# VHH binders against q9xw16: the designs that were tried, part 13

Target 1, 132 residues: q9xw16
Amino acid sequence: MSGWNAYIDTMTAAAPSIKRCAIVGAADGSVWARTEADNVFKASEEELKTFVALFNDVTQVPAKGADIEGVHYVVPRTEESLIFGKKENTGFFAVKTKSAVLIAVYEGPNEVAAQVRKAVESMQTYLNNAGY

## First folded at step 16 (VHH)

Design yc2
Fold by OpenDDE, fold request of step 21:
Structure yc2 (fold): chain B 132 residues (1-132), chain A 119 residues (1-119)
Amino acid sequence: as target 1 above (132 residues)
Amino acid sequence: QVQLQESGGGLVQPGGSLRLSCAASGFTFSDYWMYWVRQAPEKGLEWVSTITTGGGSTYYKDSVKGRFTVSRDNAKNTLYLQMNSLKPEDAAQYYCARPYPPPRSGDYRGQGTQVTVSS
């Protein structure tokens, strides 16, 4: 277990509807930590590189959507450091910090989305304050 | 230099309690979400609990929910883990930790403290 995997476990504990999640480098999509074992986060390096680049201009993301783990999500809207998507009873929240992108893929009714967002944004705030 | 030193482990019977402590030095303790991990014999390191910087939020592995309580005293640079209703499967070497800065893999942790649960 990597040190940052503890933060992966923390996010999962904060929102049980999170099925898979990852913490990656904002610059290149390099994986710092990810869910493993029964729920492996399976995004490729190339995919993650493309994904984190979306934060360079989030305004364009709703028009084209976002792909994670080979799944295409509709992106209703974006914020400066937030991209979220939906697909049926699944979705994702991705938040950007100074040097990282946190990605959480969740499954469940729309009502669980708020808890997922809170979990990733809580860690986002922490990491920003800590210089990450 | 980052230093973490765990203590408080011991031998207890099932249903017993222990309180672990972790003394931190060499970094701004209050800036970090701190966590506990444990390693049982012939098993990998597993996450147990995390506490936010100010202690406002705590998170737990499902198997320890309701039994373990993490807390911290930032004025004393100390992390705690209250362990109640201990089970044999809780037996492990317990570590307090914070992650290494990326891209370095792993975390800062001490030598750990041994928890044994046996009748």
Scores: ipSAE 0.935, ipTM 0.965, lowest interface PAE 0.4, mean pLDDT 96
Fold by ESMFold2, fold request of step 24:
Structure yc2 (fold): chain B 132 residues (1-132), chain A 119 residues (1-119)
Amino acid sequence: as target 1 above (132 residues)
Amino acid sequence: QVQLQESGGGLVQPGGSLRLSCAASGFTFSDYWMYWVRQAPEKGLEWVSTITTGGGSTYYKDSVKGRFTVSRDNAKNTLYLQMNSLKPEDAAQYYCARPYPPPRSGDYRGQGTQVTVSS
């Protein structure tokens, strides 16, 4: 297990509705850490390269949606450094830092989304302040 | 260079308490989320707890929640883990840590400190 996996464990503890998550390089989608074992985050390298590139122009993402782990999500909301995706009773939040993209896939109704967003944004703020 | 030194381990009875310390040097300690990990013979290395830079939030593995408290003193560059209601399952070598910068995998860790829990 890598040291960045401790931050994966931190995010899942912060928001128990998170089922899978990853921290990947913003430039190329290279995996720094991800949930593993029974709940492996299973996005391919090519899918991750395409996914992180969505942050090059987030204004185009609501029209296209987003794919991760072979699943297509509707994207009802973006912000400059945040993409929110939904599919049925599941969703994701992804946020970008200087060097990374944090991706958290969760299950549950809209009421749990705020906790997931808070967990991911807390890490985003920290990584930016730490120079990542 | 980054250095971390754990201390405070020992032999304790089930239900007992220990307080672990971690002295940090060679980096700006207050800029980083710090975490405790442990390694037991029955399992590989596992995450125990994380604390944010100012200590405003703390996070715990479910099996230690309510029994362990992570804290920090940024003026002393020191991380702490208060361990109460210790169980045999908590016996392990405990390390304080932060990640290596990518792409290097792994953690900055110290030598660790041994916690032994015996009936």
Scores: ipSAE 0.866, ipTM 0.935, lowest interface PAE 0.5, mean pLDDT 92
Fold by ESMFold2, last read:
Structure yc2 (fold): chain B 132 residues (1-132), chain A 119 residues (1-119)
Amino acid sequence: as target 1 above (132 residues)
Amino acid sequence: QVQLQESGGGLVQPGGSLRLSCAASGFTFSDYWMYWVRQAPEKGLEWVSTITTGGGSTYYKDSVKGRFTVSRDNAKNTLYLQMNSLKPEDAAQYYCARPYPPPRSGDYRGQGTQVTVSS
């Protein structure tokens, strides 16, 4: 099954520190594509619905943190369409487009975080320009 | 109506080269990231390579990196895959593609072009 999973493969190739990622609907958290097989992205539908709703007011997220895959992250920084979460040697970037939220969970020191951010933001810009 | 037409497949010996082409119509080709996928007998579709809208970045599955090169000519609405140092495991039906709009799973792709690697 390719389709949107080809874009999952593209993001993991762009930033090898990405361990799991997903593309989900911005309105409801419905899964368009996610990493599967050896590295399944395991967030539930209920968790994803709650997670994407964080983008309705990102200014409140740093005070509360964010949960994904049953893991709680501290959120040191947000932007209007970006949430960055950290826990120990892992983290995530999530970015919102017109129709989607891209979520990438990575492992590694803070130096690899920039690579992950660049990968998700490149796709974010493309999806917005393509009408997603 | 989105249309994609692959060509350039054939029979080559191990170590040989082929150049695949994909002619696109029915959409603004230059607005989309395009990718190649392949399917060997009794296997699922496997992602091979992606190229960004202007061709500024290219991405590859690890097993083809250094041997395959994806490119595009937006003036001709054409996607290419240069395949060098072909191995038996590269034998497959190759498709160029982009995703269907959600929630539909799958992708727009053509009929594919067969690559066979045999001594």
Scores: ipSAE 0.871, ipTM 0.938, lowest interface PAE 0.5, mean pLDDT 93
Fold by OpenDDE, fold request of step 24:
Structure yc2 (fold): chain B 132 residues (1-132), chain A 119 residues (1-119)
Amino acid sequence: as target 1 above (132 residues)
Amino acid sequence: QVQLQESGGGLVQPGGSLRLSCAASGFTFSDYWMYWVRQAPEKGLEWVSTITTGGGSTYYKDSVKGRFTVSRDNAKNTLYLQMNSLKPEDAAQYYCARPYPPPRSGDYRGQGTQVTVSS
């Protein structure tokens, strides 16, 4: 573990409901860092490429949903740099920075979603300010 | 040239305290979330703590929560790690770090400072 993996650990520490997360390149979905060990983020490169491309037109995402780790999530709504999905007691938040996409998959009641969002958006703000 | 230099390590008994420092230069220190990592013998590098740019938020590995405190002084380009109630399992080489710019993997860190906890 090194580099951006520290930020993965940071996100998981910020929101205990986060089970898996990844930081990937916004342009091509290349993995910069991801949770490992018992919480391996399992999205394929092809899937991530498709996923990050959703940010090219987020307005269409609610209609079709989003897939992460082979799981299809309902996307209630999107923002310019935010895609979030839900499936039963699970969900994800994905935020886009200048050059990256942060993805956090969480498990728990709907009440935990706010904390997860805060965690990823906090890092989003930081990375944007830092030029990433 | 990015440089990080850790100091403050030493030998302490269980329950003891140490305060680590990290002097940063060669980059805008205040622009980065800085973090501490450690590597114990025969173990991989593990994350310990992260602090946001202004120090407004701090994050910790579960095993160090309540015992370790990360802080920073941006005016001095210095990162700190106050370690209280040290345990033998805290013994490791401690590094302060920031990530390399993508797509380069890894991070900038110094030579580290050794923390030993023994009765």
Scores: ipSAE 0.931, ipTM 0.963, lowest interface PAE 0.4, mean pLDDT 96

Design ze1
Fold by ESMFold2, look of step 18:
Structure ze1 (fold): chain B 132 residues (1-132), chain A 119 residues (1-119)
Amino acid sequence: as target 1 above (132 residues)
Amino acid sequence: QVQLQESGGGLVQPGGSLRLSCAASGFTFDDYWMYWVRQAPEKGLEWVSTISSSGSRTYYKDSVKGRFTVSRDNAKNTLYLQMNSLKPEDAAQYYCAAEEHDVGWPDYRGQGTQVTVSS
């Protein structure tokens, strides 16, 4: 709960274009940590439960896309353990670890988005190696 | 240097078929995920279909699934979209697009080819 905030800080420091992010439980979408204060991550509990369930079969996601913070994103493709979406100049990356889903919402062009992907996947690797 | 040229658009009646082609040059075509996107007048760009660099994985937005088929011929550097059972809602400028940054969205697109559905 309390120690998870350090991972939020690590991701936002690694990719400053991240506007909001969260670490949520993979089983139920419960929030373990999120950006707060000026850039609070505002997804509802119901939305997060629906969202993490998309990882049960990522190949089904492109047909209908995904919703985060009440915003609908198109998801043109997925990868194992990765769902990523676009809405105009904004987007998100979501990666699944053993126990959690990491979600980062960003603004910027594809070059900026690539930095966000690297930051989120680095944390995914770290948490998986730590048993999470 | 990246060049994408769409062709095969035209006027077709509802229920008809059309095959779009996209000739690619200036890059190693078989390294790229490719996309079809479209834009109707005064609307934003809408994603239609995606195909992996090898062609082994394809994705479609729900409204075109079962009617459209994306394919590629990597030996000819060509992307295709077979469009069957066309509806008035499919009328748009169709763009071929390529992804460079590995972020699930294309970086380059051509000038497009117009598809008009009318009877």
Scores: ipSAE 0.810, ipTM 0.907, lowest interface PAE 0.6, mean pLDDT 93
Fold by OpenDDE, look of step 18:
Structure ze1 (fold): chain B 132 residues (1-132), chain A 119 residues (1-119)
Amino acid sequence: as target 1 above (132 residues)
Amino acid sequence: QVQLQESGGGLVQPGGSLRLSCAASGFTFDDYWMYWVRQAPEKGLEWVSTISSSGSRTYYKDSVKGRFTVSRDNAKNTLYLQMNSLKPEDAAQYYCAAEEHDVGWPDYRGQGTQVTVSS
């Protein structure tokens, strides 16, 4: 297991409602780690390249939404380094670190989503402090 | 108990205008991100607009951008949606909604107000 895979495990352990999760390069969307086996994160690198570019101007994302794994999510608002989307009973949290974007796709109500956000932002803080 | 009461809906012709209001009570209104969402018959709930607690940040879905304006009066615990240049596709039940969990989606909404656009 790579070091980045360990961070995937940490996030998924902290928030069981995470269905799929990935850590990708903020510059190019290259996949550094992702959930696998029965919960494979399936976004293509082309899609991820487009996705990570959304962080260049997060204020524009709500108008158009965001696509992950071929699924379109509405994005009612954004934060400086946070994009969160919603689709029915599913959603995603994506946070940007110095060099990476963490993406977690989850299923469940807002109460559960809150746990996912905490897990992802906790990892964001940790990685930023570590220089990543 | 969170209470939201929408008003201001009605029947207008294409190109017309409506101003929706939402009276909020039972929670600290000025601490909450507020939303407008809508639902047309046989369609799912659709996000329309978002406004931050202070009103300094607003967001719109692309199809209403430039036509709709969200605002709020925290002193009156009231949310507004000015809708101009209305189109038939804007017809729906409109709901104001409040976000509690900070997850980018609202938790509570009112009973809604009907907007109909027809020539």
Scores: ipSAE 0.901, ipTM 0.949, lowest interface PAE 0.5, mean pLDDT 96

## First folded at step 17 (VHH)

Design pa39
Fold by OpenDDE, look of step 18:
Structure pa39 (fold): chain B 132 residues (1-132), chain A 123 residues (1-123)
Amino acid sequence: as target 1 above (132 residues)
Amino acid sequence: EVQLVESGGGLVQPGGSLRLSCAASGFTFSDRYSISWVRRAPGKGEELVARITGSGEYTSYADSVKGRFTISADISKNTAYLQMNSLRVEDTAVYYCARGYPPIPEGDYFDYWGQGTLVTVSS
């Protein structure tokens, strides 16, 4: 495993509602780390390449939604470095750092979303401060 | 196969300068990784001397070398460098370059190391 797995573990520990999580290269969607075993993050690199490209113009994402692991999510709104989506009792938060995109897929009532967001944004801040 | 090869070590007098090189192969420099210089002095443990992000944009240094050492990277050559100025006797050590990742509070993780190059500072 790579050193990026430590960050996966930190995010999943901070938000138990996170079911799957990945850290990918912002430029190409290459997988640097992902949850495995019973909670394998299953997005293909082709899909991730498309996903990370959404950050090139986040303003267009709400109109078309976002796909992760073959699942289509409605994207109510976006921020400059944040894309989040919803589908029934599931959703995702994706944040962009200088070099990476952190993706967390969660399951649970809407109330758990705040904790998931906090987890990924905290990691975003940490990595940005480290130059990543 | 990932390889890191250090060069540039040698004997130098106090106040002198050396430039170490770390030639990397088997992977491409990017922010997926960091490159660090780690030294081991006789009778002492390992000390992280300097770190640079894979893109070469951000650097960090141990307090013991700050202002004297400069870490850099030539992405086109897939090579990292450590410019060492104002060398002191206590800088004597084997210097290793290592591939790593962003720092974590629990410590540093390196998955590949060079063979090391000896730097001896003596009058």
Scores: ipSAE 0.719, ipTM 0.852, lowest interface PAE 0.7, mean pLDDT 95
Fold by ESMFold2, look of step 19:
Structure pa39 (fold): chain B 132 residues (1-132), chain A 123 residues (1-123)
Amino acid sequence: as target 1 above (132 residues)
Amino acid sequence: EVQLVESGGGLVQPGGSLRLSCAASGFTFSDRYSISWVRRAPGKGEELVARITGSGEYTSYADSVKGRFTISADISKNTAYLQMNSLRVEDTAVYYCARGYPPIPEGDYFDYWGQGTLVTVSS
């Protein structure tokens, strides 16, 4: 694949437990690429604008949680460029690069979560090194 | 319709300077894209000379031009520039601007190209 869609394919191949994912603009939440078809990532532009703004001060997020695709997640922890959310047997990892936020929604236990985090952080590093 | 229009090429003596412009229309500069200058000289393949992210914050250069060329962007005019100083005969080429994305393992992907502007460095 070409353009930003190739990076969606890379993340889902690296961590097959990712059910849906997206690459969105860090400034405005615009969708640059996402999983499609039977696994469409369905967050609205308004929701994504609110979500990416969480990275302006991640210390505020654990107290309130976060919403993605109309689903509310508890946020057990954050790092300066990473937000981890949980709901039951599902969760998400989101990481910020220089220009984008990568969001991966997954299902499964802690071993799965670690694989998803590794996939998104590897992509984060790659994109940062490329100037994105 | 996405368009990229180069200008500013011409004939200069070695040691001289030129400033190339790449005016974009049909899209706005943003962090989603990069703008690159690619040159092609007779008997040589394409060389990626310089790249800037649409935000203007990240730049990179070919080793052959580092310290002599500067890429920049004016977001308000939707235009990228290549300032070329200390020009050498080997800089003679057609210079294209191109819109791109992060590189993939197969190399750079550019979805739109300008028509090119000729730079000739000769006495």
Scores: ipSAE 0.251, ipTM 0.587, lowest interface PAE 3.5, mean pLDDT 88

Design we3
Fold by OpenDDE, look of step 18:
Structure we3 (fold): chain B 132 residues (1-132), chain A 120 residues (1-120)
Amino acid sequence: as target 1 above (132 residues)
Amino acid sequence: EVQLVESGGGLVQPGGSLTLSCAASGFTFDTYAMAWYRQAPGKKRELVAGVGSGDDTVYMDSVKGRFTISRDNAKNSVYLQMNSLRAEDTAVYYCAAPKEPPEGYGFDYWGQGTLVTVSS
Protein backbone atom coordinates (compact mmCIF):
# COMPACT_ATOMS: atom_id res chain seq x y z
CA MET B 1 0.00 0.00 0.00
CA SER B 2 1.15 3.49 -0.84
CA GLY B 3 2.46 5.45 2.09
CA TRP B 4 3.16 2.47 4.30
CA ASN B 5 6.79 2.38 3.20
CA ALA B 6 7.31 5.66 5.00
CA TYR B 7 6.41 3.96 8.27
CA ILE B 8 8.98 1.25 7.58
CA ASP B 9 11.56 3.95 7.06
CA THR B 10 10.54 5.66 10.28
CA MET B 11 10.95 2.50 12.35
CA THR B 12 14.26 1.50 10.80
CA ALA B 13 15.60 5.01 11.29
CA ALA B 14 14.52 5.01 14.92
CA ALA B 15 16.27 1.71 15.65
CA PRO B 16 19.38 0.99 13.61
CA SER B 17 19.57 -2.56 14.96
CA ILE B 18 16.43 -3.44 13.02
CA LYS B 19 17.58 -5.58 10.11
CA ARG B 20 14.24 -6.27 8.54
CA CYS B 21 10.79 -4.86 9.06
CA ALA B 22 7.27 -5.33 7.76
CA ILE B 23 3.77 -3.98 8.11
CA VAL B 24 1.15 -6.61 7.42
CA GLY B 25 -2.60 -6.93 7.64
CA ALA B 26 -3.74 -8.13 11.03
CA ALA B 27 -6.57 -10.15 9.50
CA ASP B 28 -4.70 -12.14 6.88
CA GLY B 29 -0.99 -11.36 7.07
CA SER B 30 -0.94 -9.61 3.71
CA VAL B 31 2.15 -7.49 3.26
CA TRP B 32 1.47 -3.79 3.16
CA ALA B 33 5.10 -2.73 3.31
CA ARG B 34 8.46 -4.25 4.05
CA THR B 35 12.14 -3.60 3.97
CA GLU B 36 13.63 -4.49 0.60
CA ALA B 37 16.91 -4.86 -1.25
CA ASP B 38 19.71 -6.08 1.01
CA ASN B 39 17.37 -6.08 3.99
CA VAL B 40 14.40 -7.73 2.34
CA PHE B 41 11.85 -9.10 4.76
CA LYS B 42 11.54 -12.71 3.64
CA ALA B 43 8.52 -14.11 5.42
CA SER B 44 5.99 -15.70 3.07
CA GLU B 45 2.33 -14.79 3.00
CA GLU B 46 1.50 -18.22 4.37
CA GLU B 47 3.89 -17.81 7.27
CA LEU B 48 2.60 -14.34 8.00
CA LYS B 49 -0.97 -15.56 8.00
CA THR B 50 0.02 -18.02 10.70
CA PHE B 51 1.99 -15.40 12.59
CA VAL B 52 -0.72 -12.76 12.79
CA ALA B 53 -3.13 -15.43 13.99
CA LEU B 54 -0.96 -15.75 17.10
CA PHE B 55 -2.55 -12.54 18.31
CA ASN B 56 -5.90 -14.31 18.55
CA ASP B 57 -4.56 -16.02 21.67
CA VAL B 58 -1.26 -14.61 22.81
CA THR B 59 -1.33 -16.68 25.99
CA GLN B 60 -0.37 -19.77 24.00
CA VAL B 61 2.59 -18.23 22.22
CA PRO B 62 5.19 -18.62 24.99
CA ALA B 63 4.46 -22.34 25.00
CA LYS B 64 5.17 -22.89 21.32
CA GLY B 65 7.31 -19.95 20.21
CA ALA B 66 6.98 -18.14 16.91
CA ASP B 67 8.36 -18.43 13.40
CA ILE B 68 9.44 -15.55 11.22
CA GLU B 69 11.28 -15.92 7.93
CA GLY B 70 11.77 -19.62 8.61
CA VAL B 71 13.50 -18.88 11.90
CA HIS B 72 12.09 -20.16 15.16
CA TYR B 73 12.17 -17.88 18.19
CA VAL B 74 11.53 -18.53 21.83
CA VAL B 75 8.92 -16.14 23.19
CA PRO B 76 9.64 -15.07 26.76
CA ARG B 77 6.15 -13.74 27.35
CA THR B 78 3.40 -11.85 25.57
CA GLU B 79 0.96 -9.02 25.97
CA GLU B 80 -2.39 -8.50 24.31
CA SER B 81 -0.89 -6.61 21.40
CA LEU B 82 2.78 -7.50 21.78
CA ILE B 83 4.79 -10.58 20.87
CA PHE B 84 8.55 -10.67 21.06
CA GLY B 85 11.06 -13.43 20.61
CA LYS B 86 14.72 -14.27 20.90
CA LYS B 87 17.22 -16.50 19.16
CA GLU B 88 20.96 -16.23 19.65
CA ASN B 89 21.83 -12.57 19.09
CA THR B 90 18.66 -11.89 17.15
CA GLY B 91 15.07 -11.22 18.04
CA PHE B 92 11.87 -9.67 16.92
CA PHE B 93 9.16 -7.41 18.15
CA ALA B 94 5.65 -7.61 16.77
CA VAL B 95 2.89 -5.24 17.77
CA LYS B 96 -0.72 -5.22 16.72
CA THR B 97 -2.66 -2.12 15.78
CA LYS B 98 -6.34 -1.84 14.94
CA SER B 99 -5.77 -3.28 11.48
CA ALA B 100 -2.08 -4.13 11.17
CA VAL B 101 0.81 -6.03 12.67
CA LEU B 102 4.20 -4.37 12.76
CA ILE B 103 7.14 -6.76 12.75
CA ALA B 104 10.74 -5.79 13.36
CA VAL B 105 13.58 -8.29 13.28
CA TYR B 106 16.74 -7.07 14.95
CA GLU B 107 20.28 -8.20 15.58
CA GLY B 108 22.67 -7.22 18.31
CA PRO B 109 23.35 -7.44 22.01
CA ASN B 110 20.49 -7.47 24.48
CA GLU B 111 20.72 -3.73 25.00
CA VAL B 112 19.49 -2.91 21.50
CA ALA B 113 16.13 -4.55 22.11
CA ALA B 114 14.85 -1.63 24.16
CA GLN B 115 15.26 0.73 21.25
CA VAL B 116 13.54 -1.66 18.87
CA ARG B 117 10.53 -2.04 21.13
CA LYS B 118 10.31 1.71 21.51
CA ALA B 119 10.39 2.16 17.75
CA VAL B 120 7.62 -0.31 16.99
CA GLU B 121 5.44 0.77 19.90
CA SER B 122 5.78 4.40 18.89
CA MET B 123 4.58 3.48 15.43
CA GLN B 124 1.83 1.37 16.97
CA THR B 125 0.60 4.36 18.93
CA TYR B 126 0.75 6.61 15.89
CA LEU B 127 -1.17 4.20 13.66
CA ASN B 128 -3.78 3.49 16.31
CA ASN B 129 -4.41 7.19 16.74
CA ALA B 130 -4.70 7.51 12.98
CA GLY B 131 -7.34 4.79 12.93
CA TYR B 132 -5.19 2.02 11.51
CA GLU A 1 11.35 -9.99 44.06
CA VAL A 2 12.56 -12.15 41.21
CA GLN A 3 15.43 -14.40 42.13
CA LEU A 4 17.41 -16.72 39.89
CA VAL A 5 20.08 -18.90 41.40
CA GLU A 6 22.37 -20.94 39.19
CA SER A 7 24.40 -23.96 40.23
CA GLY A 8 26.36 -26.80 38.73
CA GLY A 9 29.25 -24.99 37.14
CA GLY A 10 32.80 -26.16 37.45
CA LEU A 11 35.91 -27.41 35.73
CA VAL A 12 35.49 -30.14 33.15
CA GLN A 13 37.69 -31.68 30.48
CA PRO A 14 36.92 -31.38 26.78
CA GLY A 15 34.35 -33.96 25.80
CA GLY A 16 32.96 -33.98 29.31
CA SER A 17 29.47 -33.29 30.52
CA LEU A 18 27.93 -30.92 33.00
CA THR A 19 24.43 -30.10 34.14
CA LEU A 20 23.48 -26.62 35.23
CA SER A 21 20.48 -25.90 37.39
CA CYS A 22 18.55 -22.75 38.06
CA ALA A 23 16.10 -22.20 40.86
CA ALA A 24 13.62 -19.45 40.14
CA SER A 25 11.31 -17.54 42.43
CA GLY A 26 9.36 -14.32 42.67
CA PHE A 27 7.20 -14.68 39.56
CA THR A 28 4.72 -17.03 37.88
CA PHE A 29 7.31 -19.48 36.59
CA ASP A 30 5.12 -21.74 34.49
CA THR A 31 3.75 -18.92 32.35
CA TYR A 32 7.09 -17.68 31.09
CA ALA A 33 9.82 -19.00 28.88
CA MET A 34 13.21 -19.38 30.49
CA ALA A 35 16.68 -19.19 29.06
CA TRP A 36 20.34 -19.80 29.58
CA TYR A 37 22.84 -17.19 28.52
CA ARG A 38 26.60 -17.27 28.63
CA GLN A 39 29.36 -14.73 28.57
CA ALA A 40 32.88 -15.68 27.69
CA PRO A 41 35.82 -13.46 28.54
CA GLY A 42 35.92 -10.45 26.26
CA LYS A 43 32.68 -11.40 24.53
CA LYS A 44 29.09 -10.26 24.69
CA ARG A 45 26.51 -12.21 26.60
CA GLU A 46 24.67 -14.52 24.24
CA LEU A 47 21.55 -16.66 24.34
CA VAL A 48 22.57 -20.32 24.55
CA ALA A 49 19.19 -21.95 24.89
CA GLY A 50 15.59 -21.07 25.59
CA VAL A 51 12.64 -23.14 26.69
CA GLY A 52 9.06 -22.03 26.36
CA SER A 53 6.38 -22.43 28.96
CA GLY A 54 5.67 -25.66 27.13
CA ASP A 55 8.18 -27.94 25.44
CA ASP A 56 9.39 -25.45 22.85
CA THR A 57 13.16 -25.10 22.68
CA VAL A 58 15.62 -22.84 20.92
CA TYR A 59 19.38 -23.27 20.72
CA MET A 60 22.27 -21.36 19.35
CA ASP A 61 23.74 -23.23 16.43
CA SER A 62 27.07 -24.02 18.06
CA VAL A 63 25.43 -26.00 20.87
CA LYS A 64 22.75 -27.83 18.90
CA GLY A 65 22.96 -31.56 19.48
CA ARG A 66 25.18 -31.07 22.51
CA PHE A 67 23.12 -29.01 24.92
CA THR A 68 19.60 -29.65 26.15
CA ILE A 69 17.47 -27.17 28.03
CA SER A 70 14.60 -28.43 30.13
CA ARG A 71 12.35 -27.26 32.92
CA ASP A 72 10.51 -28.60 35.93
CA ASN A 73 7.57 -26.41 36.75
CA ALA A 74 6.89 -28.26 39.97
CA LYS A 75 10.32 -27.24 41.18
CA ASN A 76 10.40 -23.84 39.50
CA SER A 77 13.66 -24.92 37.93
CA VAL A 78 15.35 -24.86 34.56
CA TYR A 79 18.29 -27.01 33.56
CA LEU A 80 20.99 -27.07 30.95
CA GLN A 81 22.52 -30.44 30.16
CA MET A 82 25.82 -29.85 28.43
CA ASN A 83 27.49 -32.75 26.64
CA SER A 84 30.58 -32.95 24.48
CA LEU A 85 31.87 -29.78 26.01
CA ARG A 86 34.48 -27.78 24.15
CA ALA A 87 37.00 -25.18 25.20
CA GLU A 88 34.92 -22.50 23.50
CA ASP A 89 32.03 -23.33 25.83
CA THR A 90 34.01 -21.81 28.68
CA ALA A 91 31.95 -18.96 30.07
CA VAL A 92 29.84 -17.73 32.91
CA TYR A 93 26.39 -19.16 32.38
CA TYR A 94 23.34 -17.20 33.45
CA CYS A 95 19.78 -18.22 34.01
CA ALA A 96 17.37 -15.66 32.59
CA ALA A 97 13.69 -14.78 32.86
CA PRO A 98 11.50 -12.05 31.42
CA LYS A 99 10.06 -9.15 33.31
CA GLU A 100 6.36 -9.11 33.85
CA PRO A 101 4.27 -6.72 31.77
CA PRO A 102 4.46 -4.03 30.79
CA GLU A 103 8.24 -4.01 31.02
CA GLY A 104 10.75 -6.18 29.28
CA TYR A 105 12.63 -6.56 26.04
CA GLY A 106 13.41 -10.25 26.12
CA PHE A 107 14.96 -12.04 29.02
CA ASP A 108 15.53 -9.30 31.51
CA TYR A 109 16.32 -10.91 34.86
CA TRP A 110 19.61 -12.66 35.39
CA GLY A 111 21.10 -14.82 38.06
CA GLN A 112 24.53 -14.33 39.52
CA GLY A 113 25.92 -16.81 37.03
CA THR A 114 27.91 -20.01 37.34
CA LEU A 115 31.34 -20.48 35.82
CA VAL A 116 31.93 -23.33 33.41
CA THR A 117 35.54 -23.95 32.51
CA VAL A 118 36.37 -26.49 29.85
CA SER A 119 40.07 -27.23 29.88
CA SER A 120 42.41 -30.16 29.55
Scores: ipSAE 0.922, ipTM 0.961, lowest interface PAE 0.4, mean pLDDT 96
Fold by ESMFold2, look of step 19:
Structure we3 (fold): chain B 132 residues (1-132), chain A 120 residues (1-120)
Amino acid sequence: as target 1 above (132 residues)
Amino acid sequence: EVQLVESGGGLVQPGGSLTLSCAASGFTFDTYAMAWYRQAPGKKRELVAGVGSGDDTVYMDSVKGRFTISRDNAKNSVYLQMNSLRAEDTAVYYCAAPKEPPEGYGFDYWGQGTLVTVSS
């Protein structure tokens, strides 16, 4: 779990607009790493378990939205391994790897959102290539 | 070709009501969430309300309880019922939809907008 913290730093450095992020187990939502201190990513075990289960059928997610850190987001659409959501001036991107889900929460317009998506998808590719 | 055509804007008294409509075409409407945004003079565009491809909804805090977003998939239409209108609700209102994969990062298609003015 300590080794996973470097990946958190890599994503936040690549997209400074990320306010909070986490790497969680795809099967159970267990936290492998997260932003800490002033930017603690905080979600219950039950919320994260429910969230990662959305990837079991991403086509259903735009119908019901998603919850992260107690905030309900509308999900405009999904892709094979990508869920993203919007609430006022905030949003999230989440991507699934073989073993994990990467979650990044941000504030800002679509220009900012593009940076966030690129950061999490780059890490997704890296982890998948590493067997995770 | 995606088209979003708003209607129903106009001048309305404080405390009054107005219904905005959006006719959508050029994509598979029933698979995507839809949204209403607004932009007041000198302010950034803000998400007012979103409706999932089913019945899920999200609202900005200042309109919660006053505005209701809805959709009619048979008519490819989205509506915004605005009640208890206030001067702060004066803005151009935009219907919005996501772009097809792999493009887009939120609600990325916008209509031309319809002006709502709360005054009198």
Scores: ipSAE 0.698, ipTM 0.881, lowest interface PAE 1.1, mean pLDDT 90

